Miniprotein binders against a7ua95r516to809. Designs and how they scored, part 63

Target 1, 294 residues: a7ua95r516to809
Amino acid sequence: ASLSLLSISDLVPDLQFIFFWMSNAIEILYFIQQKSPAYMQTIELMDDKAGSKESLLSATISANEEAMTILEEVIMYTFQQCVYYITKTLYVVLPGLLDCNPFGTEPSSEQCRRAAGVCVCAVCVMPEAVRRVVSVFQTTSDLLQQYQVHSEIQSQMFAYLFFFTNVSLFNQLIDKGPARGWFQRSRVLQIQASVKILLDWAKGAGHNHLAQKFFAKFCSTVTILASPPQQLSQMSWKALCAEHPSLKPVQLHRILTQYQLMAELGPLPIWQPSSEDEAYIYRTVDLLESFENH

## First folded at step 17 (miniprotein)

Design jl5
Fold by OpenDDE base, fold request of step 18:
Structure jl5 (fold): chain B 294 residues (1-294), chain A 86 residues (1-86)
Amino acid sequence: as target 1 above (294 residues)
Amino acid sequence: SDEAERIALDARRMIEEAQRLLEQGDHEEAIRLLLESVEIAARSGDPYLLVKVAIYAIILALQTGDEDVIRRAEEVLRRAKELLYS
């Protein structure tokens, strides 16, 4: 099957398999963590028959440490497998967000499977490109809930997925945006509206803080690009840095330079980087975000 | 008790052998041995033996790719959990 047709629904069986084993590993880890202190205390309270108690305690400690280590490895492995499958689907659907016109009347082709008939839920009224992205996150959420995965692991999963999404969208926008016309204000407003729908979903799903944190860079970029020239030209470099702290100096400089070109603005001394930032604006290696740092 | 210690020793040997078989890629024999070891591990009174059985069932299921082995691993896991919570 071409990578372009891969839906999250196609990966549900594989994800269900991994989540089943992951959730059981987490459950067993939690069981050990809760029971081990009491069990060790029981051994400590036993009559000391000829050094057997110390040996038993040592063996029990060792067995506990071994079991915890192996379970953590299993949990990490299964977590990574889940992330791999989910991010693979995100990679396919995320570019559609940048090209999406959420103000268009394109009917969502796929109705919500949950309702017999016309569903008017927030997901069903989403633009198709947004709905596809939301479907990945919703399916992930539904699976995590189905298998009662520990809340910390759920939070880590969504943190990573939002991180991945932000990096992917940011890098595509910075790298391809000028050539694709995504820096045009009208297109930026479409992107902004599409991302708002995604953020509204994340808020409704209880992930508002994570979404705000991990989408900050992409949202800052979109906010700057959506700003009217009259407004943005009144903002100093220092003010923009302060308002958009998620952007590195090189990133902000690139965004402003491309904005200036697009808006046909003359030289703007007010956007000149500070002496402190001047060395950093030339660090092109820091322009794109890395997937490895999370 | 001396009997519990003997049972624990037997269960440990079985679990260690199952681990060895798993590492060798003999998933069918590993899962058979795990199934046999569950009840013995429970009789030992050592919860960590049951935990080890459950862990190796999980690992086996994730590595094998054999649907029958996976199903038996689920059975081992279920039984180990039942005995851990009893």
Scores: ipSAE 0.778, ipTM 0.937, lowest interface PAE 0.5, mean pLDDT 91
Fold by ESMFold2, last read:
Structure jl5 (fold): chain B 294 residues (1-294), chain A 86 residues (1-86)
Amino acid sequence: as target 1 above (294 residues)
Amino acid sequence: SDEAERIALDARRMIEEAQRLLEQGDHEEAIRLLLESVEIAARSGDPYLLVKVAIYAIILALQTGDEDVIRRAEEVLRRAKELLYS
């Protein structure tokens, strides 16, 4: 209801508050990590006439470990709060990406299709559904930069957001795809174009390696579904597994089954699973991904 | 060094009391003590007393809902960082 209508813009004041305090905790943690070895070395090199150097060093080590422990807990807590709010917004907006048309009715979309076949153009329309997802990623990036959050923490946050995005899109496609007609070729090409917009954003934001790692399962799925039948029918089960190691056997089998139905392609002997994989192609408990896996 | 020891003892006592007040939910008195302790902690010569003041200001700001307490926590943190980094 109210949560399903919540935009990232509504959360900005709360996120600003949390990012401010998280960034300060991170700053102090990195400061003491950088300075503590030198500080402890000054204690070790002190002239110890009273015989108290060992006790002072021990107390300093204990104080350092206590401070680091508390700061790490604060950072983890604030990180989890940010992720909670951001992923609530993503959960609401991501399904629309599977149902939108990035080609639109604009002349540039039509011209691209005529000039280069499917779609090889400099301009694809950013539909509202894709814009909403990009807005969440861009707003998150802007806030992290505004509060000068350490780059390692920024990477960890986008790693989780990309993981969440992959799980959400993959599960929706597998679970609802047949009923929604998302496996039809024209729809798959629309989905592929929409995902390209997200991947372009990630690359331009400096997160290309994270996106490649954490979108792999969904991207593999779309790549298989977008393949022309004359090309895909020449690839064996073994070759498909090798090309798409992120897909579990049950997942690959489901994707190929849906492909056969929508392409009006009969069963292909070349797509029979290997003997070791055959035991797993009907394990429906493994079909959908968990949001708790990284 | 006996003056530095006295200053360090004063700062530790104030910071420990602020921690107890945090645990009891008395955010107004906790921030009052943190604000008073910042300069004393800096004069102690023990950087980890300033670090504790900064940490407790952050925790307090995250736990309270009071805008005045948050504003004072920001001032404590700003001053603690200035003294710590110098």
Scores: ipSAE 0.792, ipTM 0.946, lowest interface PAE 0.5, mean pLDDT 86

Design jl6
Fold by ESMFold2, fold request of step 18:
Structure jl6 (fold): chain B 294 residues (1-294), chain A 86 residues (1-86)
Amino acid sequence: as target 1 above (294 residues)
Amino acid sequence: SDEAERIALDARRMIEEAQRLAEQGDHEEAIRLLLESVEIAARSGDPYLLVKVAIHAIILALQTGDEDVIRRAEEVLRRAKELLYS
């Protein structure tokens, strides 16, 4: 039997190990960055034994550069290892967000009503697929706090995790959406509700600015797909590009094509790309996003 | 000053030998030598030698897979940090 669920809980020991050593490397790097200028100034102000001060300063500069270079390499390596483990679990659980029904759970289940004396309704109404994704983010956040990882590195970690999440959801929607019925309006509204839960988690965790930045493409897609036909059909291509700058012309064109099909608005194109954009609406090489941040 | 320079040279040689031992797969001898080098690096008065000890303890812990070596690398790192931050 296939016992590998690739859950975040199975990876916690490996992540704890890597976070411990990464956090120590970061701590030492910031220590020498803060202390190095003062240390070198004390050498420059020393009463000189002809040539000894210059040799010591040169050696100290070289040692500082070597130490910083090696520490940055160690931090980069450990950061990439953490990201590798975490994104492998995200890759497995993210597609479920597109299939789940956050409205299909009984809104006031017996257990949720009985727990009314404690604020547990938000936990009780969260679909399992959404809970699995939140668990990955929450476990990552807890580990970063446990090991007191520098706040800038924590921000970089979540920036990448949100970027990965956005790319994964967007690519799955574009690639599999027609076959899976994900462009149907009822499904789009369900997806929108599920994403709202993730955005609320990010806001509560102090990552609202990162989530707004890195979920923009997927959120724009869902916003367009959720729009009423009367409203959307009155908007020009130029207006849609202005409201949704995160979408490339080929991406916007594909989304509008699927929208028109599922809303049964007829075969004639409603939205006319600008002459500049018309060269790019069929560039299928640009349709899906890359997982590599280059 | 000449005594401090000799102590620093000795510490540097020990750290470089520990690095070579680690690259050859002799992780037990590498970490033993790093632990011995901590106090000598501190006595040199050069903070970058303590930083180098800490760096190589971190690298060895990440490479080894040996639980006993990892535990001893934690001890080296803890001691190096104590002396560095003083």
Scores: ipSAE 0.797, ipTM 0.947, lowest interface PAE 0.5, mean pLDDT 85
Fold by ESMFold2, fold request of step 18:
Structure jl6 (fold): chain B 294 residues (1-294), chain A 86 residues (1-86)
Amino acid sequence: as target 1 above (294 residues)
Amino acid sequence: SDEAERIALDARRMIEEAQRLAEQGDHEEAIRLLLESVEIAARSGDPYLLVKVAIHAIILALQTGDEDVIRRAEEVLRRAKELLYS
């Protein structure tokens, strides 16, 4: 009954059910979209018996509009149910990405662990936390292919999953990072390596453009935090804003503040916000991202 | 054409009654009527009646918790699609 603590494998039967009905609704929608012009043309070419042709055409247009509307609502509802189930599992597993060490992690499989020197299995060499997230994405991809869901709907689903992942990781890092030590440079480099594994999965799955677009805020954050002090201290506030347009002024300011603390740097004049941005660096209401923005 | 219009009216009435039964919670009778309506909708020559049957089978399957109703909704959908695509 409770969706908390469920793994993606526990939700596969529910997802299979929803994908089955969603894929059929999409199939019928596509069919009537392709066939409707030809069907209406046959009505337009009919003999006009006491004006009955125009009445029939009007009724047919109305029936088509009704069918399209209902099918689109069904598809939207089922899509939302799928992402609800999947994001509940992502919410549980994503924080582990911020805590893991991908550089020295033992393989998850006993067989792969014992053969670590010769194992070429990507899943076997991943840290457990990264493997859990990849498993959610991979299971989702496998189900979408199994039920032959239209490629545009698959792309929209992964766009939302990457958006959710980005918001979740960014908010956790900003909110809990100081207490958890996630702003230490060695930790940032570990986080960067873990995110690279996710981006490599997305590239291999054909979603590289979506991942680059929807991970931009978190990736910009990690890129800034991973930069050597000698390089970053040479970049002005204006240059950083231009290089990282996904970051709001309050977010960039917070990231640079944490960077200064961990690198033991004092305030840098070159990082002083522009006059236009100065009022916005204190807008704490804009610090965290909303999961409902898309 | 008068025969086709009568058949279409019969199918439409059955589909609308199935919808009313589903709204009242009588999912077993709703799916029974939808199943009966498939062949009548096909004989009408109006493809949108078959689409309507399929749509309501999908909606009923998503709303019911009854495994027998879901199984019969799958049968309705399969037959409606077969006839629609022919």
Scores: ipSAE 0.805, ipTM 0.951, lowest interface PAE 0.5, mean pLDDT 86
Fold by OpenDDE base, fold request of step 18:
Structure jl6 (fold): chain B 294 residues (1-294), chain A 86 residues (1-86)
Amino acid sequence: as target 1 above (294 residues)
Amino acid sequence: SDEAERIALDARRMIEEAQRLAEQGDHEEAIRLLLESVEIAARSGDPYLLVKVAIHAIILALQTGDEDVIRRAEEVLRRAKELLYS
């Protein structure tokens, strides 16, 4: 199937399969962790018949370590498979978020799975492009809950998905933004509103801290670009670095340079990088975020 | 007991053979041996043998692509869990 036609709903059966086995692997791991100390203690309390106890204890420790290692590998594998499928779906829907006009009156064509009638839930009233992104996260959340996946694994899953989303959106905005007009103030305000809807959803889903942490770079970029020229032109390089610590010097420099071009501002001496940062603004390898940094 | 040790050894050999068969692509025979090994592992009194059976059922289900093998792996897993929590 063309990647363009891939919806999260099409992947639900595959995700259910993986989540089922992942959840069971986690359950068995926790069972071992809880029962192993008591079992080892039982062996330790046995009568020592000519070193048989020490041998049995050693064999039990080895079997425990082997089982835990294999289970961790299975959990990691299944986790990676889930992330792979979910991120493929995100890759398809995320570009639509940058082109979204959240102030438009386009009715959501897709009904919420939860209601047979007109659903007025927060997801159903979202702009279609935002709703598609939120639907991926909501489906992931619903599946994690359905299979009672441990909260730590849920948090790790959302951390990675938010990381991926931030990297994808940031890189697209930096790379394609100027050419697509996403740096225009009106478009930036649309992007800002769309991202706010996503962040509000994440807050409602209990992932506020993770969302704030992992979206910081994209949010900082959008905040700078949304700033009025009169306000932003009064901020020094040092002040902008301090206000947006998630941005590398090369990234901030690129954003400001593109902002200058878009706003038809001449060179602003106040935005000149510090002597300390001057060497870093030319590190073009650090301009785009890597998907491998997580 | 000598009997429990014998049973444990038999269960271990069955699980190892099931693993070998699975690695060779004989998933049907592998899952059959795992299913048989669950009850034997339970009789050994060694919970780690039941855990090992469960692990191999999970791995086999993730590898096979055969719906019948997957269903049998779910049965093995369910039975292993029942016996672990008994």
Scores: ipSAE 0.749, ipTM 0.927, lowest interface PAE 0.6, mean pLDDT 91
Fold by ESMFold2, look of step 17:
Structure jl6 (fold): chain B 294 residues (1-294), chain A 86 residues (1-86)
Amino acid sequence: as target 1 above (294 residues)
Amino acid sequence: SDEAERIALDARRMIEEAQRLAEQGDHEEAIRLLLESVEIAARSGDPYLLVKVAIHAIILALQTGDEDVIRRAEEVLRRAKELLYS
């Protein structure tokens, strides 16, 4: 049957397989990196009785280079396979974050149903859409720890997943936001609350620095859109660029345009771009972000 | 010395033949030969032969769809790591 609903739990066996072999390749790579100097030194301290010491050292250097090259290729391949499967799942669940209401009654789990048993008007309930995204991140974290993947590789994986999340959410908000009503004030506040739940997860999981770095563009966008008109109208274009360096001029211009429409503001002179930025605010090729990993 | 060089040559030949068999699609024979080569590679005194056995077990496991080959690749890897880290 054709499966349009992809969940992370369906991919766990495939991910377990790939993580097992990737973690072993990483382990061996770091082992030979650590031990290679000592092994080379034992060869250099050998008696050169038959004149074969230089030949042995040369062969050993060659073997080390071959092993490291192949292991790095295997690790890159397996890492790419992991992120491919995880981001396929993530891509399916991320759009729901823009539509959900973290302040409403959306029980989908026992924790959510138990929270709904209290006064829902006073309690922020985690919506199912946010739970699905958190589940992807949490499952990934659990698998990385289960297979004892080196912490640097764990950080690289979450750096990519947060980058992917940022690009996906930002592009959808910019591209579909007008038609979906996502720029309305109440909607932006709901989106902001949902993103805060993700940021809190990342902080609790030990990835706060990565989340702050790689969510910056989407978070800046939501922060601007959530700002009260009295506050935002006092900030010049230059001040907004300095406060939100992650946003390109065309992106900031689009966000401010949507803000003006939502808040029913006329053009503001202090939002006029600098002359150098004015050349770039109409570069629509730069509006959406690339999923390309640079 | 000469015996270690002979053992290393034997291990290298077995590993290279296993690689050729894997490239030809004969994954069961490839993993069988890798498994046989583990102890010989260890006795050679060259840690990079054990590393090479482990690498090819990993690659074969990732390329094959055969559950038995994967299970044997796990055993090869486990044993190669034991000997390598000892």
Scores: ipSAE 0.799, ipTM 0.947, lowest interface PAE 0.5, mean pLDDT 85
Fold by OpenDDE base, fold request of step 18:
Structure jl6 (fold): chain B 294 residues (1-294), chain A 86 residues (1-86)
Amino acid sequence: as target 1 above (294 residues)
Amino acid sequence: SDEAERIALDARRMIEEAQRLAEQGDHEEAIRLLLESVEIAARSGDPYLLVKVAIHAIILALQTGDEDVIRRAEEVLRRAKELLYS
């Protein structure tokens, strides 16, 4: 099947399988963590017949440690598999978010599976490109809830997915944005509106803090690019650095340079990097975000 | 008791053998042995043997593409959980 046709719905059976086993592994881990102290105490309270107690305790400790280690490995493995499938789907749908015109009257072609009729839920009224992205996250949320996955693991999952999404969108915008016209104000405003819809969904889903944290770079970039030239040209390098601390100097410099070109602005001394940052603005290796640093 | 220790040893050997079989790709025989080991592990009175059986069932289910093995792994897991929570 063409990668372009891959939907999160196609991966649901595989995800269900993995989430089932992951959830059970987590449950067993939790069981051990809760029961082991009491079990060890029972051994400690046994009559010490010829050193048998110490040996039994040692064996029990070792068995507990082994079991916990293996379970953690299984949980991590299954977690990674889930992330792999979900991010594969995100990879397909995320580019559409940058090209999306959320102000257009594109009919949502896909009916919400939750409603027998015309659903007017927040997801169903979204632009198709945004809806596809949100659908990935919503499906993930629904599956995590269905299998009663521990809240910490849910948070870690969303943290990673938001991280991945931010990295993907940021890198695409920085790398391809100028060539695709995504730095044009009208396009930026469309992107900003699309991202806002996603962030609003994340807020509604209870992931506001994570979304704000992990989308910071992309949001900062979009905010700068959405700024009117009259406003942005009055902001110094230092002020922009302070307002957008998620951006590395090289990233901010690239954004401003491309903005200047797009807006046909002359040299802006006010955007001159500080002497301290001057060495960093040429670190092109730091320009794009890495997927490995999470 | 000496009997409980013997049972525990037997259960452990069965689980270890199942693990070895699984690593060799003999998933059907591995899961069969795990299923047998659940009841023996329960008789040992050692909850960690039941946990070990459950873990190996999970691992085997994740490693196998065989639907019958997966179903049996679910059964092993279910039975192990029932015995752990009893």
Scores: ipSAE 0.748, ipTM 0.926, lowest interface PAE 0.6, mean pLDDT 90

Design jl6
Fold by OpenDDE base, fold request of step 18:
Formats: C-alpha cells, sequence, structure tokens
Structure jl6 (fold): chain B 294 residues (1-294), chain A 86 residues (1-86)
C-alpha cells in the first residue's frame, strides 16, 4: 500500500498491540519499584542464619536490577515502535496542513464516526487537512488513555510527536516555502490559522505547555512571515532575536532574506545581524532542524 | 525453607529454558513452559520469579508473529499478575 494512503485508523490494531504490552511492562515496572524496598527490608529483618541472609539479599538485588533493566528496555522498544508508526502517519498528513485554506468553506467530508448524525464537535468543523493531523494526535491520546499509560510516558509521547511535527513543518516551510508560495502573506495567514486550530486542540487536550514549547520555532517563523512589511521593517535584528529566541541566527536570517525578496524590500540595514551573530548566519548546516536531537 | 528453595530453583530453570527455546524460535514450547512456570513460581513465594515470567511473556509476545502464542502470553501475563497482586 502506498504510504500516501496510510491512515492512523489503519495502524490502530498495531498500536493497540504495542500499547497493550507497553502498558503491562510499565505496570510491572512500577510494581517492582513500589514493592522492592519493602521486600528488601523484610529480608534484612530476617534472622541471620549464617550466610543465608546476605546471599538472599544479594540475589534479590540482582533479580531486581535485572528485572528493572529488562523492563526499561521493553518499554523503550515499545515506545519507539509506537512513535515510529505514529510519525509515519504524521509524515503523510503534515504537508496538507501547509497547503490548507482554513478560511475556505470546504465541508469536511468525513464526519466524526462517533456520532450517529451531523456532529458539530470542534474536530468535525475543522478543515479536512487540519482534522487529519488532529486525528493522529487524538487517536494517540485515546489509545494512551485506553491502556492507562502512565502520565509521564504520555507526556514524553506527545513531546516527541510535537517535536517531530514542528521539525517537519519548519523544515518544509524553510526549504520549500519560497518555491511553493508559502512565504506569501495570504498563504502565511492560512498556515497561521491552521496551526492555531491545532494548538487550540492541544490546549483543549491538556497539552498546552508541550505544544507551546515544541512548536515555538514553527510558530515564530509563521509569526514573522505573517507580520506586515511596515511593521517588520521597523524591527531590528536584535529585537527579532529577542522576540523569537527559538530561531537560530541562520534561520532568522534566512526567513528575513526570503521575506525581503517576497515583499520586494530593498536591503534593510536594521535587519543586519550583530557582529556576534554574523559568523553564525552562514552556518547552513544549522538552517534545518534535525530529527535526531530529541 | 528448603522446599521453597527447591521450587524456586525449578521455576528458574523452567523460565531459563523457556527463554532459550524462545531465542531458538520455538515459541510454542517456550510459552508452554512459561505457563507451567507461573504456578511453580507462585509456590516458591518469590515475587521476582513471577515478574520474570511476566517479562518473558511480554518479550515473547513482542517477538512472535504467532497469534496463538500471543494469546497464551496474555494468559501467562494475566495469571502472573493475578498471583503478584494476591
Amino acid sequence: as target 1 above (294 residues)
Amino acid sequence: SDEAERIALDARRMIEEAQRLAEQGDHEEAIRLLLESVEIAARSGDPYLLVKVAIHAIILALQTGDEDVIRRAEEVLRRAKELLYS
């Protein structure tokens, strides 16, 4: 099946399988963590039959360490598998978010499968491209809840997914944006509105902090590009750096250069990088975000 | 007690053999041994043996493509958990 047709719904059975085993591994890990201290204490309080207590304690410590290590490996493995499947789906649907016109009256063709009839829930009124992205996150959330996965693991999962989404969207916008016209103000405003819908969903789902943190680069880029030329041309390099600390100097410089070209602005001395940043604006290796650094 | 130690040793041997069989690709025999080992592990009074059985059931389920083995692994896991929380 072409990756282009992969829906998150198609991966639900596989994800359910992985989440089942992951959740049980986590449960056992926490069981050990909670019971081990008391069990060790019980051994320590036993009557010292010559040498038997120490050997039992040592064996128990070893068994605990082994069990913890193996469980952590299982949890890590299953976590990675979940992320792998979910990110594949995100990879397919994320480009549609950049091309989405949320101001268009395109009726969302796919109504929420949960309601018999016309569902007017916040997800059902979303533009289709946004809804597809949200559906990935919602399905992930629903599965994590279904299997009662520990909140820390849930947070880590969403952190990674938001990170991945930000990197993907940012890199696509920086790399392909000029060629695709995504740097045009009208298109940028569409992107901004689409991302706002996603962020509003994340807020409603209880992930506001994570979303704000991990979408910072993309949001900063979109904010700059959405700014009127009259306003942005009055902002110094230092001011822009201060307002958008998530952007590296090379990234900000690239954005401003492309903005200048798009807006047909002459060279703006006010956007000239500081002497401190001047060496960094040429580090093209730092232009795109890496997926590996998370 | 000497009997508990003997039972624990037997359970460990069974679990180790199950692991060996699983590594060799004999998942059906591995899961059978794990299922037998659950009750023996419980009789030992060592909760870490039950944990070990559960872990190996999880690993085996993740490694196998056999649906029957997966179902039996779920049974092993369920039984191990029941005994751990008893």
Scores: ipSAE 0.750, ipTM 0.927, lowest interface PAE 0.6, mean pLDDT 91

